# VHH binders against Mitotic checkpoint protein BUB3.3 (BUB3.3), part 34

Target 1, 314 residues: Mitotic checkpoint protein BUB3.3 (BUB3.3), of Arabidopsis thaliana (Mouse-ear cress) (f4i241)
Amino acid sequence: MSGDRLEFENPIEDAVSRLRFSPQSNNLLVASWDSYLRLYDVESSSLSLELNSQAALLDCCFENESTSFTSGSDGFIRRYDLNAGTVDTIGRHDDISTSIVYSYEKGEVISTGFDEKIKFWDTRQRESLVFSTDAGGAVGCVTVSGNNLVVCVDASMHIYDLRNLDEAFQSYASQVEVPIRCITSVPYSRGYAVGSVDGRVAVDFPNTSCSSEIKYSFRCHPKSRNGRLDGVCINAIEFSPCGSGTFVTGDNEGYVISWNAKSRRRLNELPRYSNSIASLAFDHTGELLAIASSHTYQDAKEKEEAPQVFIHRL
Key: E = the ipSAE of ESMFold2; O = the ipSAE of OpenDDE; V2 = 0.75 times the mean of E and O plus 0.25 times the DockQ between their complexes.

## First folded at step 17 (VHH; framework vhh_7nfr_2)

Design S61R (from R1 with A61R; at its last look DockQ between E and O 0.59; V2 from the best seeds 0.73)
Fold by OpenDDE, look of step 17:
Structure S61R (fold): chain B 314 residues (1-314), chain A 121 residues (1-121)
Amino acid sequence: as target 1 above (314 residues)
Amino acid sequence: QVQLQESGGGLVQPGGSLRLSCAASGFTFSSYAMSWVRQAPGEGREWVSSISWSGKTTFYRDSVKGRFTIARDNVKNTLYLLMDSLKSDDTAVYYCAKHKYGIPWARFDYWGQGTQVTVSS
């Protein structure tokens, strides 16, 4: 397997749900179902922090180098002081909270859940919950870029302007006709890329004025590859932050593939990992790619092996 | 100790209705997603329905959609399965199952003993 495997003093006992690099360092957050949020210093190859969060963590994000947030299976949104090693609950959804992102433009953390709510939290306020709105369905994944929040419900995309949250200013069906599993923003553009449950990538540029920004979709794997008859779920999709136009996909069969977004060509395929790719994350330079090889409990064919996290130098 | 005890099974005619109950104890019931799983004679276990810890989100097997309703009472620590328009193919032992986490797609860590449902004319 390509890359260096991270070593944890206490092994991750269940699925890794999300990897996130810090915005300025090579600190890596590892959220997992075993209820721990881990902070790993990739440069020193050491675990710097491990905090029990009482519930399975389904997503995490950085505010900055000292503060992170998680969404939990118990619906709680938790704030972490990474320096003090403390955890505080800032609020709760009325069902499973599945996604969490931080808006640097607004200075708020945004969470979604199975309660079909989009909640906005400002920890600077006495009351952290500053706004709540109905997503119109169970939210599958979300991403934030600038003033735009994109919320995926099934095969539909809803775009919110963070400056006006009364309603989504744009709602449309994705190019994929099946549920979206993951979404990411396209750097230096107003575009988004999604991965579908049947192994498709769709790139969209809503409200683009640029003729060069053409929407398209493709299958990551041909149907004939390895005798596969059906598509494989894409669990993760991430763009390199360096602006190269490179993005990577991770799927349920353990494949990590890099793509050129402009040419729509496959660049590289890493050796197959033993388990599904649950999460991918670039460091802030784009030189490092963190890879979570972990079952996702989506496919019966997935192995019940302990999850592994790898750092791949690009 | 975690305990799950199913009840409400029986013999019914096609088109009939049953209400299954699962009494849960030994854990914080309101924190965990729950499911019903059934096993027909000579067949493997088959997922039927799941419900989130809050009860707000439910999932169903396609073959039971519109006929079965999963519900829960977190005050009573009880899981329910309302089964309407029963068919012969619904004949099985029905098990109550606890998810390891408050996640309805996570693996099961505890099972009840099951209750027999027989649909026959």
Scores: ipSAE 0.871, ipTM 0.937, lowest interface PAE 0.5, mean pLDDT 94
Fold by ESMFold2, look of step 17:
Structure S61R (fold): chain B 314 residues (1-314), chain A 121 residues (1-121)
Amino acid sequence: as target 1 above (314 residues)
Amino acid sequence: QVQLQESGGGLVQPGGSLRLSCAASGFTFSSYAMSWVRQAPGEGREWVSSISWSGKTTFYRDSVKGRFTIARDNVKNTLYLLMDSLKSDDTAVYYCAKHKYGIPWARFDYWGQGTQVTVSS
């Protein structure tokens, strides 16, 4: 295992669903099925806050240093005042809400769920819900970068331009051709990368001078003749914010691997973590990688051991 | 006190149909994902189908896709499994199961006692 293990005053009692670093600091959000949103100050190595949200949390995001949001298993979208240590509901989905992201371009929260909706929230308005549209199926994951919103439904990607939400989405089949488990945006680009349930990664690195400059897929681990890591779900994928094309993958067997999308090279593999990699997050400088080693229930025989969070210094 | 009571099992010929029901009480049924799980004699339990808490999203084991339909009635607190085109391989005790947290891939925290489905000539 690589990195400094974070110590929590009270242990995380169930799966970690999402880690997020602040875009401006080394404050780290930890969302868990145990209903708590935790805020950890990595620089001081201390837990700043634990806030109970009354439902298993499936995703989280920062708006800014004082405000964050979660999506939950009960469909509620909750807003957190990180200074006051309070939580309020701002709305809901009519089934579990699987993902939540913040659009800094629009100043809006975007949530998705198994009610097949994409919902847009602006807490500056009297009524927070400002737009809702059909996703065309149950949404499994999303990413937003600039005005580019990509939602994943099974093996398809539905792409929206946030400037033209009245227009129908464009649907693309993914290069992995099986259900997409995770997606991330390429920094400073309209590109993205996806990880699949069967261990594949697809990368789309467009260039403005032509169609997609880099578009390919690969398996994270070579097939093993003795039933080893072939076909292992890719639970997390994240780009370094530095713009170098470096990204990391985390799989259901506890491996964290870094890659360069431009050279197509495997750069490094961290020592195996004791449980699945449930989430990865770079800090805003790219110098720190947060790693959640936690069950994800992608395997019926998976051990339900206490989740751990590590900070790996690059 | 959480209670899950299955019914509707029985003997049916290959190609036949059955409708299983699971009456739920002692919890807020509409807050939780639910599943059907089956167990043939001498074998482990085998997941069959799951449904999200609103009923909007469903999942099926590959071997039953297109033949089985999971549904729920959140007013009557009842989970259903409509089984069509039954095969001898479908012979098993069928259990309804409640997921923890309303997440349809979380572990189960409560089970019913099961209902027997037998597919034979």
Scores: ipSAE 0.777, ipTM 0.902, lowest interface PAE 0.8, mean pLDDT 88
ESMFold2 (binder alone), look of step 17: mean pLDDT 86; pTM 0.887
ESMFold2, look of step 18: ipSAE 0.741; ipTM 0.883
ESMFold2 (binder alone), look of step 18: mean pLDDT 88; pTM 0.896
OpenDDE, look of step 18: ipSAE 0.824; ipTM 0.916

Design S6A (from R1 with G102A; at its last look DockQ between E and O 0.82; V2 from the best seeds 0.77)
Fold by OpenDDE, look of step 17:
Structure S6A (fold): chain B 314 residues (1-314), chain A 121 residues (1-121)
Amino acid sequence: as target 1 above (314 residues)
Amino acid sequence: QVQLQESGGGLVQPGGSLRLSCAASGFTFSSYAMSWVRQAPGEGREWVSSISWSGKTTFYADSVKGRFTIARDNVKNTLYLLMDSLKSDDTAVYYCAKHKYAIPWARFDYWGQGTQVTVSS
């Protein structure tokens, strides 16, 4: 398998849900269903922090090098002081909280859940919850870029302006006719890329003024046509931050594939991992790609093995 | 010790209705997602329905959508399955299942003994 496998003193005992690199260092957050948030220093190849969160973690994000947040299956939003090694509860959804992102523009944490709520948290405020709105459905995934928050519900995309959260200023059906599993923003553009449960990638440029930004979609595994009637779920999609236009996809069959967003061509395919790709993350330079090979509990073909995290140097 | 005990099964005519109950004990019921799974004679186990820990989100197999309703009472530590418009194909042993986490697509870690539902004219 390509890449260096991370070694954990205490093995991850259940599914990895999200990998996130810090914005300025090679610290890697690992959120998992075993209720632990782990901070791994990739440079020193050492686990720097492991904190129990009492619930399966479904997502995580950095605010900065010292602070991170998680969304829990128990609905709780938690804040982590990565230096002090402490965890505090910020608030709660009325059901599973499935996604969490940090808006640098607003200085707020944004979380979503099965309670169909989008919640905005400002930890600078006495009352952390500063705003809550209805997403109109169970939120599957979210991404934030600049002042835009994109919320995916089933096969639909809803775009919010963070400056005006009264309602989504744009709502439309994705190019994929099936539920969206993952979403990411296209760097240096107002575009978004989504991965679908049937193995498609769709790139959209809502409100684009640039004629060169054309919407398109493609299947990640066209060869699957010769025997795989059912597309393979794309669990993760991430752009390299370096502006190369390269993005990577991870699927339920354990494939990590890099693509050129402009040419829409496959660049590289890594050797197949033993389990599904649950999460992908680029470091801030784009030189490192973290890969979580983990059961996602979506496909019966997935292995019930301890998850593995790899660092691949590009 | 975790215990799940199903009740409410029986013999009904096609088009009839049943209400299944699952009494849960030995764990914090409100912290876990729950499901119903059924097994027909000679067949494998089939997922029927799931419910989130809060009870606000429910999932159904296509075969039972619009006919079955899953619900829970976290105060009573009880899971329910309301079955309407029953068909012969609904004949099975119905099991209450606990998810390992508050996640309705997580694996099951405990099962009840099951209750027999027979739909026959």
Scores: ipSAE 0.877, ipTM 0.938, lowest interface PAE 0.5, mean pLDDT 94
Fold by ESMFold2, look of step 17:
Structure S6A (fold): chain B 314 residues (1-314), chain A 121 residues (1-121)
Amino acid sequence: as target 1 above (314 residues)
Amino acid sequence: QVQLQESGGGLVQPGGSLRLSCAASGFTFSSYAMSWVRQAPGEGREWVSSISWSGKTTFYADSVKGRFTIARDNVKNTLYLLMDSLKSDDTAVYYCAKHKYAIPWARFDYWGQGTQVTVSS
């Protein structure tokens, strides 16, 4: 395993669901099923906040340096004042809320859940809920980039144009052809990279007119090379922000592998972590990679050891 | 004290139907995901189906898709499994299981005593 292990005032007692770096700083959010949202200042190696939300947290996002949000297993969408160290509820899904992202283009929080809804929240309004639409099924993962929101349902990407939310979503079948476990936006194009439950990655370019943007897919652990590792769920996929085409995958066997999307080559593999890789995050410069080594319960044979978070310097 | 009581099992002919029920008490039923798990003779426990806390989202093992339907009644605190087109390999003890969280893939913390389903010949 690689990197410096983070220490927390209240030890992480259950799964880490999501890591996110601030887009402006090296502040790191850590969301956990133990109901704590934790904010860690990686530059000073110090914990800034630990806030109990009274429900298992499944996702988190920054609005800015002062404000963040979580989606919870109880369906509540919670807002955190990171300066005051307080939490309040802004609304709720009618079932588990699995994903939450912030759209800087709209200035709105976007959440999804098992009530099959996509909900848009604007805390500048008297009523925070400003729009709700159909996701087309139970949402597995989400990404937002510019005016595009992609919601994954099984093997399909449901693509919403944030400028035209009254229009039905556009459905795009992913190259992986099995349920999508994770998705990320390609930072230098209008493409998306997805990881599947059976160990595949696809890079897709819905609605592209660029002749150099051709979709492709591959197995992270080729059968000819590693037969026992075939079909290992890809839990996390993230691009370096620096535009080099570097991205990383994290899987249920504890492997973190880096790739280059432009050359389509495998670059490097970190020493195996003790738990599944539940989440990965690059800092805003691409110099740091945060790694959650934590059970995910995506495989019945998955080991359940104490969750840990590492910072790997690139 | 958490209690899960299954009922509705029995002997049925191949192609037949059964409806299993699980009466829940001792916890806020509508706050938790629930599942059915079965154990055939000589085998380990096999996950059958799960349902989210509102009942909106359901999951099924490949072996039962299209034949079984999971449902819940959060007013009556009851979980159901409607089993159609039963086959001999559906013969098992069926357990009602409570997830630790509202998360339908989280670990189970409580189990019922089970109800026997036997599909003859």
Scores: ipSAE 0.622, ipTM 0.840, lowest interface PAE 1.6, mean pLDDT 89
ESMFold2 (binder alone), look of step 17: mean pLDDT 88; pTM 0.893

Design S6S (from R1 with G102S; at its last look DockQ between E and O 0.63; V2 from the best seeds 0.71)
Fold by OpenDDE, look of step 17:
Structure S6S (fold): chain B 314 residues (1-314), chain A 121 residues (1-121)
Amino acid sequence: as target 1 above (314 residues)
Amino acid sequence: QVQLQESGGGLVQPGGSLRLSCAASGFTFSSYAMSWVRQAPGEGREWVSSISWSGKTTFYADSVKGRFTIARDNVKNTLYLLMDSLKSDDTAVYYCAKHKYSIPWARFDYWGQGTQVTVSS
């Protein structure tokens, strides 16, 4: 398999849900269903921190090099001091919390869940919860870029202006007619890319003033149509931060594919991993790609093997 | 020890209704997602319905959607399945199942003994 496999003293005992690189270093967060948040130093190839969170973790994000957050299946939003090795609960959803992101513009953590709420947390405040709004449905995935928060519900996208959270300023159906599984922002643009449960990628540029920003969608595995009645779920989609226009997709069949966003062409396909690709993450330079080969509990064909995390140098 | 005990099964006519209950013990009930699974004679197990730990989110198989309602009482540690408009095809042993986590699509780690539901004219 392509890349260096991370070794954990204590093996990950259940699904990896999210990989995230720190914004300035090669520290990698690994959130998993075994209730642990792990911090791995990719440069030294060592696990630097492992913290038990008591519940399956479904998402994680960095605030900075010393602070991280997770969304738990028990609804709790947790803050991690990565230096002290401590965990604090900052709040809770009334159901599963499925997504968490950090807004650098607002200095707030944003979480979503099956309670159909978007919650905004400011840990600088005495009361961490500073705002809560209704998403209008169960939120599947979210991304934040600048002042825009994009919330995906089923096959719909809702865009919020973080400066005015009264309501979504734009709501529309995605180019994909099926539920969106993952979303990412397009660097240096106001665009977004989504992966669908049937194996499609759609790129949208809401409110674009640039004529060159054209919306499009494509299937990641077009040839598989002859043999597969059902598309393969795209679990992860991430852009390289270097501005090359390259993004990668990971699917339930274990394929990691890189694409040129402008030409819409496949650039490279990594050797197939043994399990589904559950999560992908670029380091801040775009030189490293972290890959989680893990069961996602979505496909019966997935193996019940311990998840593996790989670092691929691009 | 984790225990799940189903009750409420029986013989009903087509179009009838039943209410199944599952009494849970030996674990923090409110921390786990729960499901109903059924097995008809000679067939494999079929997922019927799931409910989140909070009870706010529910999932249904297409075959029972609009007819069945899953609910839970976290104070009573009880899972329910309200079955309306029963059909002959609903005849099966119905099992209460505990998810390994508070996630309703996670694997099951415990099962009840099941309760027989028979729909016949």
Scores: ipSAE 0.848, ipTM 0.923, lowest interface PAE 0.6, mean pLDDT 94
Fold by ESMFold2, look of step 17:
Formats: sequence, structure tokens, C-alpha cells
Structure S6S (fold): chain B 314 residues (1-314), chain A 121 residues (1-121)
Amino acid sequence: as target 1 above (314 residues)
Amino acid sequence: QVQLQESGGGLVQPGGSLRLSCAASGFTFSSYAMSWVRQAPGEGREWVSSISWSGKTTFYADSVKGRFTIARDNVKNTLYLLMDSLKSDDTAVYYCAKHKYSIPWARFDYWGQGTQVTVSS
């Protein structure tokens, strides 16, 4: 295992679902099925906040240094005042809320769920819910960049223009032909990288007119490579914010691998973690990588390993 | 106290149909994802199907996809499994199971007593 393991005052008692660094500092959010949202100050190596929400948390995001949000298994969307240490419920999906992101462009929170809705929340308004539209299916993952929101349903990317939300989404089939498990925006273009349930990565450029933006795909672990199992779900994919083209993948077998999207090369592989890689996050400088070693699924009869969070210095 | 009571099993010929029911009590049924799990004689338990707490999203094992339909009635606190085109491989005790959280990939924390389904072969 690589990196410094974080210590928590109360042990994380069930799966870590999402790690997020602040875009402005090295504050790290940790969302867990144990119902706690945790805020960890990596600079001081200390836990700042630990707030219970009474439902398994599936995703989290920062608005800024003082405000964050979660999506929960009970469908509630919660707002956290990180300075006061308080929690407000701002609204709800009519089933599990699987993902939540913040759009700086719109100043709005965007959530998705198993009610097949995309909901937009503006806490500056008297009514927080300001728009709701059809996702076209149960949402597996999302990303937002500029004026584009991408929502993944099975093997398709459903692309929404945030300036024209009254229009139906554009459906784009990625080169992976199986369900998309994770997605991230390419920071130096209007492209997207996706990881699939069967171990593939694709870099796609929907509606590009740029001849240098050529889509491609590959398997993280080719069948005969190193005797490893192939076809393992890619749970997490994240770009370094530095514009170098470096991104990392984390899979269900505990491998964290770095790649360069510009050169299309495999760069580095960390020592295998003992549990699945449930989430990855770069800090705002790209010098730190947070890694959640945690189960992503519970077998009906098997004991789960304790989740752990590591900070790896690059 | 959580209680899950399955019914609707029985003997059926290959190609036949059955509808299983699971009456739930002792918890807020509409707050939890639910599943059907089966166990053939001498085998381990096999996940069959899951449903989200509102009923909007469903999941199926490859072995039953296209033949089985999971549904729920949150007013009557009842989970259903409609089984069509039954074959000998479907012979098993079928259990209703409650997930620990509202998510259908989390561990089960309660099980029913089971109902026997036998496909003649």
C-alpha cells in the first residue's frame, strides 16, 4: 500500500463512497455509507468535522471552503456549513440520489438519482429546487465542466447544455460498449474520460471539430498482461489539474495506475491496495493524490475489510 | 421487529409461471432497497434480483434476465417476483431480503423464511 494513511477519531465503519479535495485548499471531504461526512485538513493531519446525516452518503462536493453538499441513499440533498458545523436538508429525490456536483458556471448544485431525474438546486433562492429534468435512465455517474453536464446511463453519455436546459439531452455512445462506471472531464479540452465496468478506459470528444481530438480506448489490464485478472471494474478516474494530461485509474482489484492522455502512455503503478479502489482525488495543485481503499459492493455472506484513506505524494 | 414472509411458491412444469410475494412488517418498507435471493439444494445462495426503494430502478442476474420481473407495492408493504418461462435450474428456495441501507448493493441485514419453487424435471 502507498501513501500516508489518514487517522479518524471515530473509525470509518462502512464503505467510503467519495473523496473530494477542495478546489482552493487541501481540505478533503470523505463521504461514507456509515452516514458521516468527514472533513480532513491534510495540511495539519487532523479531522476538522464529522457530521452524521442518518443515511448512507453516496457522493459529495464543495461549493467553496465554507459550504459542501451530499447526496444520500434516502434521496435527500444536504447542505453543510463547514464553519458552523451544521447540516440543512435542501430537497430530495424520489429514490436513491447517486451523484452530486457543483457548477461554478451556474452557481448551482446538480444531483441525480434512481428516480431518473437531474435536479438543480440554488440555495440563494427562496425555493432551492430551480429545475428538474429527465436523465433518460438511472444515472451511474456525472461530470460538469463549463456549460456542459454529462450524465452516464449504461454505456451512453447524456450531454446537457447548461445554457439550454429546456432541450432534450444529446446521447453519445462511448467506445466502451458496456456500462460506464466513472467519468471525468479532460481539463485541457472539451473531452471526457470514462472507465467501464469491464476494465476499459475511453477518451471521447463529443461534437469536436478539432482534428487533433481523436477518440481512443484501451484496457487497463490486457488479458495476458502480468497474469492479472482482466475485465475488472474501473471505479475511479481523475485528471491531474496541472494540464499535463496525467490521469489516474483505480479498480476493484486495488490497482492505482497513472496514464498520460496526450502521449497515450502508461506511466506508473502504485503497489496494490488490499481493498478495491473506491475513489481517487487530486488536490488542487496535483501534488497529492487521495486514495480510498474500500469495498464498493457487499457480498451477502462475506465480511468486509475496513476502509482506509491514503494520501500519496506525487 | 423486522419480519419478511414469502409466499406463492409451488410445483410447476417447465415453461410455467409463478408469482412470489413477500409481506414486510416491522420497518419502513418504502425506505429500503429489497432483493430476491435463491438457494438450490446443496448450493450457496444466489442473488436473483434487486429493486430500489421507490421501485423505479431494477436489477437482474443474467440467469433470469428477460424471464423474471421484480416489483414492489409500498402501500401494501409487499415485494413481488413474477417468474415466467421457468426451467429446472430455477428450482430453489426463494428468499426475500432487506438491504442494510437504502442501496441495493449493500449487505442484507434481514431475511425471510423462504418459499419453495420446484420446476418438474
Scores: ipSAE 0.633, ipTM 0.848, lowest interface PAE 1.5, mean pLDDT 88
ESMFold2 (binder alone), look of step 17: mean pLDDT 88; pTM 0.887

## First folded at step 18 (VHH; framework vhh_7nfr_2)

Design T1 (from S61R with S52T; at its last look DockQ between E and O 0.78; V2 from the best seeds 0.77)
Fold by OpenDDE, look of step 18:
Structure T1 (fold): chain B 314 residues (1-314), chain A 121 residues (1-121)
Amino acid sequence: as target 1 above (314 residues)
Amino acid sequence: QVQLQESGGGLVQPGGSLRLSCAASGFTFSSYAMSWVRQAPGEGREWVSSITWSGKTTFYRDSVKGRFTIARDNVKNTLYLLMDSLKSDDTAVYYCAKHKYGIPWARFDYWGQGTQVTVSS
């Protein structure tokens, strides 16, 4: 297995749902279904914090080095003071909350859930719902970059301008024509990439004054290689923050593959991990890649092994 | 102790209707997603339908879409399956199952004893 495996005094007892690096340090958040949010200092190779949230955590994000947020299976949005080691609730969805992101532009937490709502929270207040809107369906995944919020519902994408949240200013079917499992924004661009449940990646870069439009889709594992009619779900897709155009994919077969978005070339493939890749995260420099090898409960063939988190130096 | 008890099964003719109930106890029912799973004679268990803790989101097997309706009453701690337009292929033991962590795609941690549904002319 490539990379250094993180050691936890208390093992993660169920699926890792999300890995996130802090914006400025090598602190890594690990959200899991075992209801714990863990903060790991990758530099010192030590667990710095472990907090119980009472519900399975489905997503997490940083506001800054001292504050993080989670979305829970019980619908609650929770705030964590990473210095004090305290947790409080800032709001709730009327169903499972599946995604959470922080908008640095707006200075708000954005959450989504099966209640088909997009909720905006003021982090400066204990309980401050600023705005709520209907997503038009169950939200699968979201990403935010600058003033653009992209919300995926099934195989459709809805783009919101955070400056005007009355309605999505753009809605369209994705290139993959199947449900989207994951989405990521392209650094320093309005672009995005999505991974589908059938193993396709779609990349879309808008035409800017600096670059030509890039729009294409491909299968990470062509059917011809495995003789399988069914594709493998892409669970995670992340761009390197360095602006190189490199992005990585993680799938249900345990493969982590790097790609160049501009050249459309496969760059590298890491050795296969023992379980599905549930989540990927770059540190702020792009030198470290965190990899969660964990069952996702999407495929019956997944191993019920204890989740493992690896740090790979690129 | 977690308990799930199914009821409402029986013999019906093709095209008939049944209403299954599952009485839940021993846990906070309103916090967990629930499912119906069935097992036909000589076959493995197959997922039929799921419902989130709030009852707002439901999921169905394709073969039962439009015919079956899953519902819940969190006050009564009861899960329901309304089955309309029943077919012979719907003949099975129907089980109520609790999801771990309240997530509808998580594994089941508890099962009922099941109730027999027989569709025959």
Scores: ipSAE 0.868, ipTM 0.936, lowest interface PAE 0.5, mean pLDDT 93
Fold by ESMFold2, look of step 18:
Structure T1 (fold): chain B 314 residues (1-314), chain A 121 residues (1-121)
Amino acid sequence: as target 1 above (314 residues)
Amino acid sequence: QVQLQESGGGLVQPGGSLRLSCAASGFTFSSYAMSWVRQAPGEGREWVSSITWSGKTTFYRDSVKGRFTIARDNVKNTLYLLMDSLKSDDTAVYYCAKHKYGIPWARFDYWGQGTQVTVSS
């Protein structure tokens, strides 16, 4: 294991589903199946608040330092006032809501779920739901960067232009050709990287006037018929915000590996964590990596150890 | 108290069909994801299929995809498994299972007693 484990008087009672750093500070959101959204000041390693949402939380995001949102197993989208310590329900999906992100370009919250909808929320309005559209299938994960929204359905990526939401989405198969488990945006680019259920990563950096397209895939664990292990589900993938091309992967066997996207080279592999890697998050400077070592039940024999959160200094 | 009661198992010939049912009581059925799990003689339990609480999204293990259909009736509090094109490898006790938290990948917190499916010439 690597990094400093966060210490708790009151343990997290079930899986950690998502870690998110604030875009402005070292405050860390921790979303858990135990229904609590937690806010930590990572610099002091102290818990700032715990807010009950009454459902297993599957994703979270910051709007700003005082406001955040969660998506949950019951489909409700909840808004959290981090200063007042209050929770309010702003709307609902008609099935599990799997992902929630904030679009700074639109000033809107975007949620997705297994009701095959993408919903847009603006809490500045009297009625928060401002737009809803069909995702073309059950949404597993999403990323937003600028005006580019990528929604993953099975092995397909559905691309939406936030400036032209009335147009049908563009769909194409990912380079991994198997179900996508996680996706992240490339900083300062329309590009992205995805991790698959079978241990593959695909990286796609589109052409710009200043550089050539980078497009490739690789398997984090070599495959062979003679008893060599196949890849393990990639549960999390994140780019460093520094623009260095560094990204990290976390898999269902507790490995965190850093890579350089241009060279396709493994940079470092951290000591194995005791649980699956459920989530990874860089702080806004790229100096800190938050790591959730927590069961995900991507493997039927996965051990149930207490969820842990680590801060690794880079 | 949570109760899950399977029925509809039996002896069928290869290529045949069966419809399994699971009557649920003691909890708000429409709030929880549900699964079918099977256990062949001398084997461990094997996940077969899952369905989300609304019924909108379904999941299948590869070996049954296209042959089995999971469904639910949230008015009658009943889970179904429609099995077509049965093979000898499908012989097992089939269990209805309830997920914790309403997430189809979360641990099961309740199981039924099972119903036997036997596929034999």
Scores: ipSAE 0.673, ipTM 0.861, lowest interface PAE 1.2, mean pLDDT 87
ESMFold2 (binder alone), look of step 18: mean pLDDT 87; pTM 0.886

